# VH-VL binders against q17rb8r558to768, part 1

Every score and structure here is a prediction.

Target 1, 211 residues: q17rb8r558to768
Amino acid sequence: TAELSHLTKNVPIFVCTMAYPTVPCPLHVFEPRYRLMIRRSIQTGTKQFGMCVSDTQNSFADYGCMLQIRNVHFLPDGRSVVDTVGGKRFRVLKRGMKDGYCTADIEYLEDVKVENEDEIKNLRELHDLVYSQACSWFQNLRDRFRSQILQHFGSMPEREENLQAAPNGPAWCWWLLAVLPVDPRYQLSVLSMKSLKERLTKIQHILTYFS
Unless a header shows other numbers, all headers, positions and changes below count from the first letter of the chain; Kabat numbers aren't used for antibody chains.
F, E and O are the ipSAE of ESMFold2-Fast, ESMFold2 and OpenDDE, as the mean of both directions, binder to target and target to binder. V2 is 0.75 times the mean of E and O plus 0.25 times the DockQ between their complexes.
[cut] stands for letters that were removed.

## First folded at step 2 (VH-VL)

Design r10
Fold by ESMFold2-Fast, scan of step 5:
Structure r10 (fold): chain C 211 residues (1-211), chain A 122 residues (1-122), chain B 108 residues (1-108)
Amino acid sequence: as target 1 above (211 residues)
Amino acid sequence: QVQLVQSGSELKKPGASVKVSCKASGYTFTNYAMNWVRQAPGQGLEWMGWINTNTGNPTYAQGFTGRFVFSLDTSVSTASLQISSLKAEDTAVYYCARDIVGATFDDYFDYWGQGTTVTVSS
Amino acid sequence: SYVLTQPPSVSVAPGKTARITCGGNNIGSKSVHWYQQKPGQAPVLVIYYDSDRPSGIPERFSGSNSGNTATLTISGVEAGDEADYYCQVWDSSSDHYVFGGGTKLTVL
């Protein structure tokens, strides 16, 4: 239901890796606390939880992404494979604990829409240029890494005609950020951005290195 | 035209402090991580840690906590390594090296500074 | 702590093929990078991602990686190839870079 998409208080947080809007995030879960978290998310019908990377203070980052549970496979050795996909991005407002796992009060992030017609045209031109660079980078990537990407993240999403239709911008940007071999803290910085132009510019700089 | 230029050699007494700088040019400084690597006389390469040039957050390898501090001055595209309470065992060549670090893929150092020799003797 | 093992030295005659090994537990599942260091100079990347060459590195340099051993191969060895060679991996389990101990290549 619609109510599930607006969960903002006492949100369970899985502290592990980066997650991005629309990007698959398969998880191997064996710790009792996280198995409990996943079970609760399924049984209550929310089928969502937050994902954040750890920081240097033995806590978790101020920004993260919600993960939506698509499927769960239970393995004989007690592990679970949880098939998830990234949803809304968020900023952490308050931290808490519940039965051994972290929780947070959060605020969802959305890109700031560009309304000026000339700026929209410039944004489209930048987008098309960067998308072409991304395609070239992926096609020239070594077979070993290309196979790994396809296995874990799927194929690169197609271009979208309306760049501002989704609150997080084009899906291919997030797919690319997930697969680029860049520092996780650069990825976190990009995840926190509310400007599609800034995000495309940052991505372009990285692609220029590999082009 | 990518270059990493390090500060000149230092000769220090035990207990002193030293600051080694690494000035980057030819690229957007904040888009690439900076690593520090030590090489003691006649020894191999030893990774000390890295600093995120976008956030300023450092990560230290075990054995390089406390006396070693990584820092940045993004206005001049410079990363710095400070060593306090110098010991004879800190005598080494210190290198800065640029990389792309990712959780999904292995990483490598594409450009290195020329190295800064730090000698600790009395 | 993950460990990479290299022979301390390898000798080869000019024009012959040198092979420098890098041993590590299940290293074939990791990507191996190789650096060349000449006396008084900074290291230079010669092979990355097991077998790829940066622009400017001669085709004589090649790499492989399988099982527990990665290998840097230098064919038609020249006097100018004398250097220390280091292998490197990123160890995701510890979140750190690991260097091998280095191999001194002597051309005699």
Scores: ipSAE 0.006, ipTM 0.435, lowest interface PAE 10.3, mean pLDDT 86

## First folded at step 8 (VH-VL)

Design p05
Fold by OpenDDE, look of step 9:
Structure p05 (fold): chain C 211 residues (1-211), chain A 122 residues (1-122), chain B 108 residues (1-108)
Amino acid sequence: as target 1 above (211 residues)
Amino acid sequence: QVQLVQSGSELKKPGASVKVSCKASGYTFTNYAMNWVRQAPGQGLEWMGWINTWTGNPTYAQGFTGRFVFSLDTSVSTASLQISSLKAEDTAVYYCARDILGATFDDYFDYWGQGTTVTVSS
Amino acid sequence: SYVLTQPPSVSVAPGKTARITCGGNNIGSKSVHWYQQKPGQAPVLVIYYDSDRPSGIPERFSGSNSGNTATLTISGVEAGDEADYYCQVWDSSSDHYVFGGGTKLTVL
């Protein structure tokens, strides 16, 4: 797993939907190129690939998230159901192709840590506020929608004591981003941010609209 | 594809009312704010306000309170602008414009209706 | 109220570069968006977030924003670029979207 974290060259890219750190991303793979990609990922032992949304100008977006394969179910007709979970975020440095699927040279993204005590305090306050707003938003959703979210994404992760322990910040932020019905461009912008404060601010803006 | 289709041109007398509609298609209507922009003949663009398509809550820009009413019919993905007690100075082209989210941050209008000409003349 | 100032008109020969400015107090701290409006048509987004281009907009269109001036740059101007151009920002103090007065670009 340690070696996997250093894969930055010719990373296979699945072009489909948004993926986020720690968020489950189940896939139904039916295209031959992606079936090949998944098979190779397993055979080589990496068991991971990048996920990017489509881009009209560049084939796929400049930012994405690595997906870790947890399990694969091969179907008799050649299709596969792939259980994946989000890992590290990345920025695309160079695009390529390999046997029909996209590849990329990438650099991993990590949050910039806040060191100032006052800033940390403010960040905590903002975090707690937005978390509360997120909870309220989710509780006020229609039962049908809540059930769907829970079925697909699971429950919202709990608050973390150390907001800066993980390189991607709190997991609940990514969960929330995944379930909010906001434009993918907006989601992508949040994914690319290396500041937890900025992400929280933008998430709060989204919550405000949908409340 | 995303489309905003507005109602046709209107000719009204002073004191009358007009309702301009904007029908959206090609996307989830309630996930994007709708803005209204006025353009008087030979003049620039003027932001009138916006309506939250999720909550139905309208917000009016300064100068567009009172006689101007934003409304929604979400069942048909339609936003409407009603102007009452029409004046000659209300003569303009009115546009609906989709916001990437809502008019509360540095958002932009990525899709526009074709515009509705409202002429107020005695 | 926040005000955006644009020159009323800019003229440029075909193939040359047009620059349309949008002035505002500390506009460099805001996100500036640009719209193109041809006669009798609705505005079209050509630049957003200072320098990003929507799909379908030629690379000839670019934007920059710093200090008190945002600039829309159109390289290799074509006859079809003749239009009115508007800059736009969000003013957090008034909670208003604000448009510039517009600039008429004439292709000579």
Scores: ipSAE 0.716, ipTM 0.872, lowest interface PAE 0.7, mean pLDDT 94
Fold by ESMFold2, look of step 9:
Parts: C-alpha cells; structure tokens; sequence
Structure p05 (fold): chain C 211 residues (1-211), chain A 122 residues (1-122), chain B 108 residues (1-108)
C-alpha cells in the first residue's frame, strides 16, 4: 500500500555507507542491532530502511537514500546477506533511537523540473556531453577496474530519452557517482541536489579530474 | 587519520636546487588534489599551484612556471616540489595542502603539511 | 588577477567580539574560506563555504559573506585566538586560488 511505501516517521536508519537511487547496495549484516532492524522491516511488510553515512556531529548525515529489500538470506552464524536497491532520497528532519539502531523522521526529495523550452534544450545538450564523457571514461579504464565496477554495481544504465521523467533524474548519473572515487562529502552534496543541471555540472567536474 | 608529513628544513646556496617532499597517509592518495603554498618570512600565504594525483598533471600559478616542478611518487603516496636555480627570494616556508578536485572549482584546503623551511643564503 | 584585501591588524579585548574583514569585488558571489595560523605552525581551516565550521572549531567562530565583504567573527575572544587569519577564494576566471594578505589578531 501507499502508506507502507511512503514511510516518513521513525524510519529505521542503517548508518554505514552512501546509497543512491536505482543503484544496488548489497549488504553483509552481522551486528545484532541491524539484524533486528532488518527483520522488523520484513515482518512489518515495509521491506525498506534508510541508509546514511556517519557524521561526527550528528551521528549520521542529514541526507540519505531509502534501500528497498529484494532478498534476505539469514545465516546460522548470525550474519545476514541482504540484497537491496536504492529508492527515494530524503532529508533528515528529526533523529531518534530504537533498540540500538538509529531512526529518523524524514522528507523525501525529488528534482525540480525545468519548464522553459530553451532551458530544456540547454539541459539536453549538457546531458549528452556529460554522458559521452562518462562513457569515454568508463571505456578507458583498465580491464580490472571495469570488471570490478561491473561486479559490484552492474552495467551502466542506458541513457534516457526523457531526462526529467524520473523524480531523481537519469539513473546513469547515480550509477556514475557510486563508481567514481570521489570524496563522500562531495557525493553527499550531489545526493541532496534537486537541480539536474547542477548535478550534471558537478559530475562533469569529477569526470574531468579522473580523465 | 589524514596526515601530510613534509621533509626537514634545508639550507642552500644560490644556484643550487632543493626537493621538498610531502608524504600522505590515512586516505587514498590519488583521489585528492595536492597544492603547494609558499610563505616568505613575515609575509602572507601564496598559492603556487597544484598537481592532479590521478593523472600526474601539474598546474602552476602565474610566476611559478619556470624553476618550480611538482611531481608524484604514487607508490609511496608522496608529492614533491623541486626548486632549481635557487635565489635568495626563494627563502620561505613551503606547505603542501590537500583539496578535493584541485583549482578547477570552488574548494578549500582541509589538511596541511607542517611546512618545510628552505633558506637560501650565500 | 582577483585581489582580496584584509586589514593588517585587529585588536580586541578579551571576552569581546573580533571582526576580520575580507574585501573583494563581488566577493558575495564566491565561497570564502578562512584559516588561522599561529606562530611557527601551519594554517588551520576554521570556516569554509562562508559560514560552515569544521569539526573541533568552537561555535564562537562564525562567518558571513555578502556584497563586497566577507567577515570572520570571533565572539568571546580568548588569548589563544591570537593569530594571523587568512581568507581564501577560488577565482573562476583564472582557475587560481587566492589568499588575502592576512590579518594579525591581537588580544589585549
């Protein structure tokens, strides 16, 4: 139901790594608190939890991404192998705690669409340029690095004809952020953006450095 | 955990050369740009340029394009500044400083080396 | 090239508020970063992106930036705040980082 898919209060938070919309995030979970959190998410039927990176001032960052549970395998030794994929981005409004794991009240984020025809044209031109730069970067990687990316993150998503159809913008942008070796603070900044133009511009700067 | 440790102070004669090293630890060296900053005695900070640690490409500020050479040894996470044909005016403290993607966008220096004093006197 | 102007010195009594300015043409359109340098030490970042504080910097350090002036504000000044302070920006026209000339803060 919509209520189960649109959680905003007391959302369970896994404090670990950066997650992105549409990007697989496989997890090996061994801590009892996170095993409990995941079991509860399955038992209640929500099959979701938030992922945030740690923060020295607030225990976890002000922005994160919901992970959708696809499969869970519970092992006898107390570990869980959890197959997830990134969903909606969010901003943290209020922090909480439950049984050793973090919780948050959140608001979901989505891109602000550009309506002006000239601005849409300029956005498409920028998109196509940056997409080509990303493809060139990926093709010029050493085979070992390219294989590692494919193994951990899957293939690069195909470019989309309608750049603004998805609420989070093109999937390939998030895939690229996940695989580029840039500082997590910069990745977190991009996660929080609601402007596709701004996101593409930042991605271009990152690609220029690593090219 | 991030640390930048520079080589010790140097006393040189005019016309000699010097190499200042900056060894990084606590992070992936090739993922962050390295900058060099000069401070002459009693003077302010002066940005000398940066080196892209992923590509190895240096960029020099105006006035630092001739006798100053930035280089890397990524196998030991070390950036180096070499100054040739030393002049008395090269007497300064030289700092290495890290930023994220170099001087291609708006950024700041989050970690600094302790500085290396180079003194050039006859 | 782009120039940042700082007063050479500022004096303030203990417990009072110090304000250190960094002037530049349209500096309000840039992000301003501030560094503290004590004698014989490397600079330390105290403010970035105009007003953000790194972990470990007291809340009494704050920053603002508008028009042609950025300001570092230190409230409740202590003797330990005595240092040189530098502002820094990125100049997009030259792709250069630029430092101000520095301001010596003296706590009397």
Amino acid sequence: as target 1 above (211 residues)
Amino acid sequence: QVQLVQSGSELKKPGASVKVSCKASGYTFTNYAMNWVRQAPGQGLEWMGWINTWTGNPTYAQGFTGRFVFSLDTSVSTASLQISSLKAEDTAVYYCARDILGATFDDYFDYWGQGTTVTVSS
Amino acid sequence: SYVLTQPPSVSVAPGKTARITCGGNNIGSKSVHWYQQKPGQAPVLVIYYDSDRPSGIPERFSGSNSGNTATLTISGVEAGDEADYYCQVWDSSSDHYVFGGGTKLTVL
Scores: ipSAE 0.483, ipTM 0.796, lowest interface PAE 2.3, mean pLDDT 91

## First folded at step 10 (VH-VL)

Design v03
Fold by OpenDDE, look of step 10:
Parts: sequence; C-alpha cells; structure tokens
Structure v03 (fold): chain C 211 residues (1-211), chain A 122 residues (1-122), chain B 108 residues (1-108)
Amino acid sequence: as target 1 above (211 residues)
Amino acid sequence: QVQLVQSGSELKKPGASVKVSCKASGYTFTNYAMNWVRQAPGQGLEWMGWINTWTGNPTYAQGFTGRFVFSLDTSVSTASLQISSLKAEDTAVYYCARDILGATFDDYFDYWGQGTTVTVSS
Amino acid sequence: SYVLTQPPSVSVAPGKTARITCGGNNIGSKSVHWYQQKPGQAPVLVIYYDSKRPSGIPERFSGSNSGNTATLTISGVEAGDEADYYCQVWDSSSDHYVFGGGTKLTVL
C-alpha cells in the first residue's frame, strides 16, 4: 500500500471526468485502450490510475485525482464496470503515451498546514460556516435533485474535528464540490488548491450563487 | 453546442422603452451567469452588470441603475434587458454574454450573443 | 475605479508578430482575458486566465501577464487577424468587470 502511494512515474491516465479525494467514481469502461489500462493496473497490483478531464491546450488537464480500484466486473463482451474511489490529488509534470492511453509523471498535492492558533481558529470558523451553508443548500434542493445526488454520491460526509488531519482536508468539501452543478473548470481550480481556506472560500462563493 | 441568440434591431424614440431578449441553448441555463455588455458606435465594450440565473437576482454596474432592468424567463432559457426612458446616448449594440458564476471569481465570457442594435432617434 | 490601458492601434506586416499590451495597476495579480472583435461581429474569447486558449483558437495566439502589463501576442499574423482586441479583468474592490479601451490591429 505504501509503495503504491509513491507511484509518480508513467502513471496511467484516464481522460474523462473530474474525480475527487474520497468520492466514489464508478466507471463503465468500453474503449480498448482503457480496458488494457485497467487490466494492467490489476495485473501489476497497483490497482490505481489517474483521472483527468480533457484540456483545450493539452490532451488532459494539469491536475487530477488518483482512483483506487475497489472492484471490477467484467462483462461477456469485454466491457467492464469498475468501482473506484478518489485518492490523492496530483499535478502533472510530464505527459506521455503508452499503447494508446495517456500517461503522466506526477507530483502529489497536499494541503499546506496552518500553524498559527489564530489562523486555525479563523479556519475553523470559516469551515463551520461553509458547512452550514452547504447543509442549507442541500436541504433546500428539489426532492428529485437531492435524490439523484444521494443515489450517485451518497450522503454528505460529517464534519471532522481535526481539519488538517488528512492531506486533502475534510471529505465533505470534496463531496460538495462533486455535487455542485458548477462548470468543471471551476471544480478543477478548487482541486488544485493547497489551501483549505482558499478552497472553502471558493466553495462558499459557489454556494452563494446557487442559494 | 452553446448558443446565445438575441432579438432583432430596435428603432425607438426618446422616452420610449425597449426590451432585448437573449435565448440560450446547448447548456443548462440556470448553471451559468448572464452578463450584459454595451457598445456605443465606434466605442469600446462596457460591462452593464449581470444576473444570477439560479436565483434571478440582478446586479447592475455603476451607471446602469434605474432605467436598466435585467430579467429571466427560465422556462424558455431567456434573459432580457429592458431599458426605459430611452435617451439618444443609449444608442448602442447590446450583447448578452455567458460566464460561469457571475464575477465570483476572476471569470470570463466564453460565449456571446450576436448583439442587438438599439437606435434612439427623434 | 480600476482602469485598463491599451494602445489605440497597432500595425503589423503579414507573417510578423503583433503584441498588444494591457496596462493596469498590479494587473499581474489578476486574471486577464482577451477578446477579438471583427467589424460588425460580436466579441470572441481568444485568451482566458492570462495564457489559456479556448478550443478553436489557433496556437498563434498567446498571452502573458506580469507586473503591471498583460500582453496578447499574435505570431505569424494573417489578414484575418485584423480586428479590435479588448482585455478584461474582474476588479474585486468595485465588484466590476473592467474592459480595456480596445486596440485596433491593422495588418499592413
């Protein structure tokens, strides 16, 4: 597991949608190149690959999220349904290609810790405020939309006591980012941030728009 | 594909009112903010303000308060600009332009309407 | 109010490189966007977030932003590039989008 977390060279890249830490990302794999990629991931034992959205200037975005394969269901026609969950965020350092699918050398992203007590206090206050706003927003959604979110993404994670315990910060932030009906370009910008304060601020702005 | 189609040219007399429409298609209308931009003849682009397509709340730039009203008809994915008590100086091309979240970030206008010419003449 | 300053006009020969500047106080700390407007047409986004190109925009178009100046660069200028170009920023202090005055690019 520890060895797998240090995969930074020639990481296979699935170019499709946004993925986020701790957020489930089910995939239907039908393209031969990605079928090969998934098979190799399982055979080598890594059971991981990167997820990136497409980019207008590059083949895929400069930032993405690792996906951990939890389960694979192979279909008779060669397709597969892959159960994955978001892991570490990364920045792309170098792009490559292998047997039809994209690869990348990457650097993992981690949040910068806040050490000042006053700053920590402020961060907590901001966090709690935005969390409350998120809850309010979700509760005020139409029933149909709320049900769809719950079906696809599950329930909103609970608040954490230690906001800086995980390198990616609180899980609910990523869940919320995944369910907010905002353009992927904005989601990507949040994904790339190493400051929880900055992420919370941006998420709050998004919530404000949709409230 | 994303398209913004505006209503046709208008010729009005001073004191009259005009309503310019902007019909959106090819995307979820309520997920993107709509901006209005004015361009007087031979002049540059001037931002007039924006409207939140989710809440319907308009925000007007300085100089565009009072006589200018932004509105929505979400049932037909249409944003509208109404100008009352028209003046000669209101003669311009008016554009609707889409952005993602209405100036909450350092945002940009990725799609524009074709523009509507409003001429105010006696 | 925040002000963006552009030269009124820039002339360039075909095949050469055109540079259009946009000046603003500490503009390097902002995201700058550029629009192309041909006569009788609506503006078209050509650069966003200082240096990113939308789909369909040729690689000849590039952007940079630092200090007090943002620059739109058009390499290998073609006759079809003749247009007005506008820079744009968001000013958080006034909560306004701000456009530059526009630059007319003439291809000689």
Scores: ipSAE 0.693, ipTM 0.871, lowest interface PAE 0.8, mean pLDDT 93
Fold by ESMFold2, look of step 10:
Structure v03 (fold): chain C 211 residues (1-211), chain A 122 residues (1-122), chain B 108 residues (1-108)
Amino acid sequence: as target 1 above (211 residues)
Amino acid sequence: QVQLVQSGSELKKPGASVKVSCKASGYTFTNYAMNWVRQAPGQGLEWMGWINTWTGNPTYAQGFTGRFVFSLDTSVSTASLQISSLKAEDTAVYYCARDILGATFDDYFDYWGQGTTVTVSS
Amino acid sequence: SYVLTQPPSVSVAPGKTARITCGGNNIGSKSVHWYQQKPGQAPVLVIYYDSKRPSGIPERFSGSNSGNTATLTISGVEAGDEADYYCQVWDSSSDHYVFGGGTKLTVL
């Protein structure tokens, strides 16, 4: 819900992997600190936590994605299987700690909408070009890699009629970023972008290298 | 850790050939582009071109089309520079340098080999 | 192809600030990367995308880029900063990387 998505202070942070809007992120949680963090999120009703990759200079990256808990299965061996999906992207403003897990004050990110008619037309043309390039790349990928992607991430989301309806832009962009074998610096850079044009351009460069 | 280890220095006569190798470790070799950079004695850095390690396609800077050949052996994570018909002017240190996706957009060289000195003399 | 111009040398007293310039037509519209090369060693990246520092590069290294000039700034210069410094850009018209001619920094 919208009220739950406005959590911005002392947000619990899971420091592990990249997460992306709309992309499922199944987790196997075994550390006591993260089991505590997840239990608290369920008990308080927020059912959300932030996901960030680690950073050598800071404890975690300056950008991340909220994960929405869909279900949790507690196992007898001390693990928890947590079914999550990516929500809103955020920028880290301040870092903190609570009971062994990281916290952050954050600000949410969303795309800046393009209103100029010529720029909207150019954006649609770029989108359709890059989407076609992504489809071609996926279909021409070696069977082993394609099967791994389908098993772990599922099918590429359908293109959307209104490119700017969602605050994070088209879902297929995030799916594609999740499956491309590109340097994490580029993944984080794209996660931080508020321009759909910039995101599509970067994705196009990545696809060109791998095709 | 990312490492680029180049083959040892070479002393050659004019007209011979040389092959400089650059062995990569600590990352997935085919996910990052490989560049070659020349530095003649007392001179600055000169970009020679790059090779796409995913496709195997080389791209040569102006002035390096002909006697200079980039190649790969992805089974051992190695990029190579071969220089044929060596001339005295080929005397230089040759570096391999990694960037993310090659010279089709704005990028930089985050890791360099130690350099291989090629000396061409009579 | 696109040309980057650097002064051949710069001298700075220890503890002072060194400024190394990289000139190019409308270089402010490009991203500038900087490398340090000590004698007998390979270059090392010290600044990328005009002003970002790689992990392990001290905060006293900074960069800026506007108009026709990019600048590498080293505050609190130490003897260990003596090196050649190169700027580098990508030229979109040729799809080439371009290096400046290099600047020898001397700490006197």
Scores: ipSAE 0.564, ipTM 0.822, lowest interface PAE 1.8, mean pLDDT 91

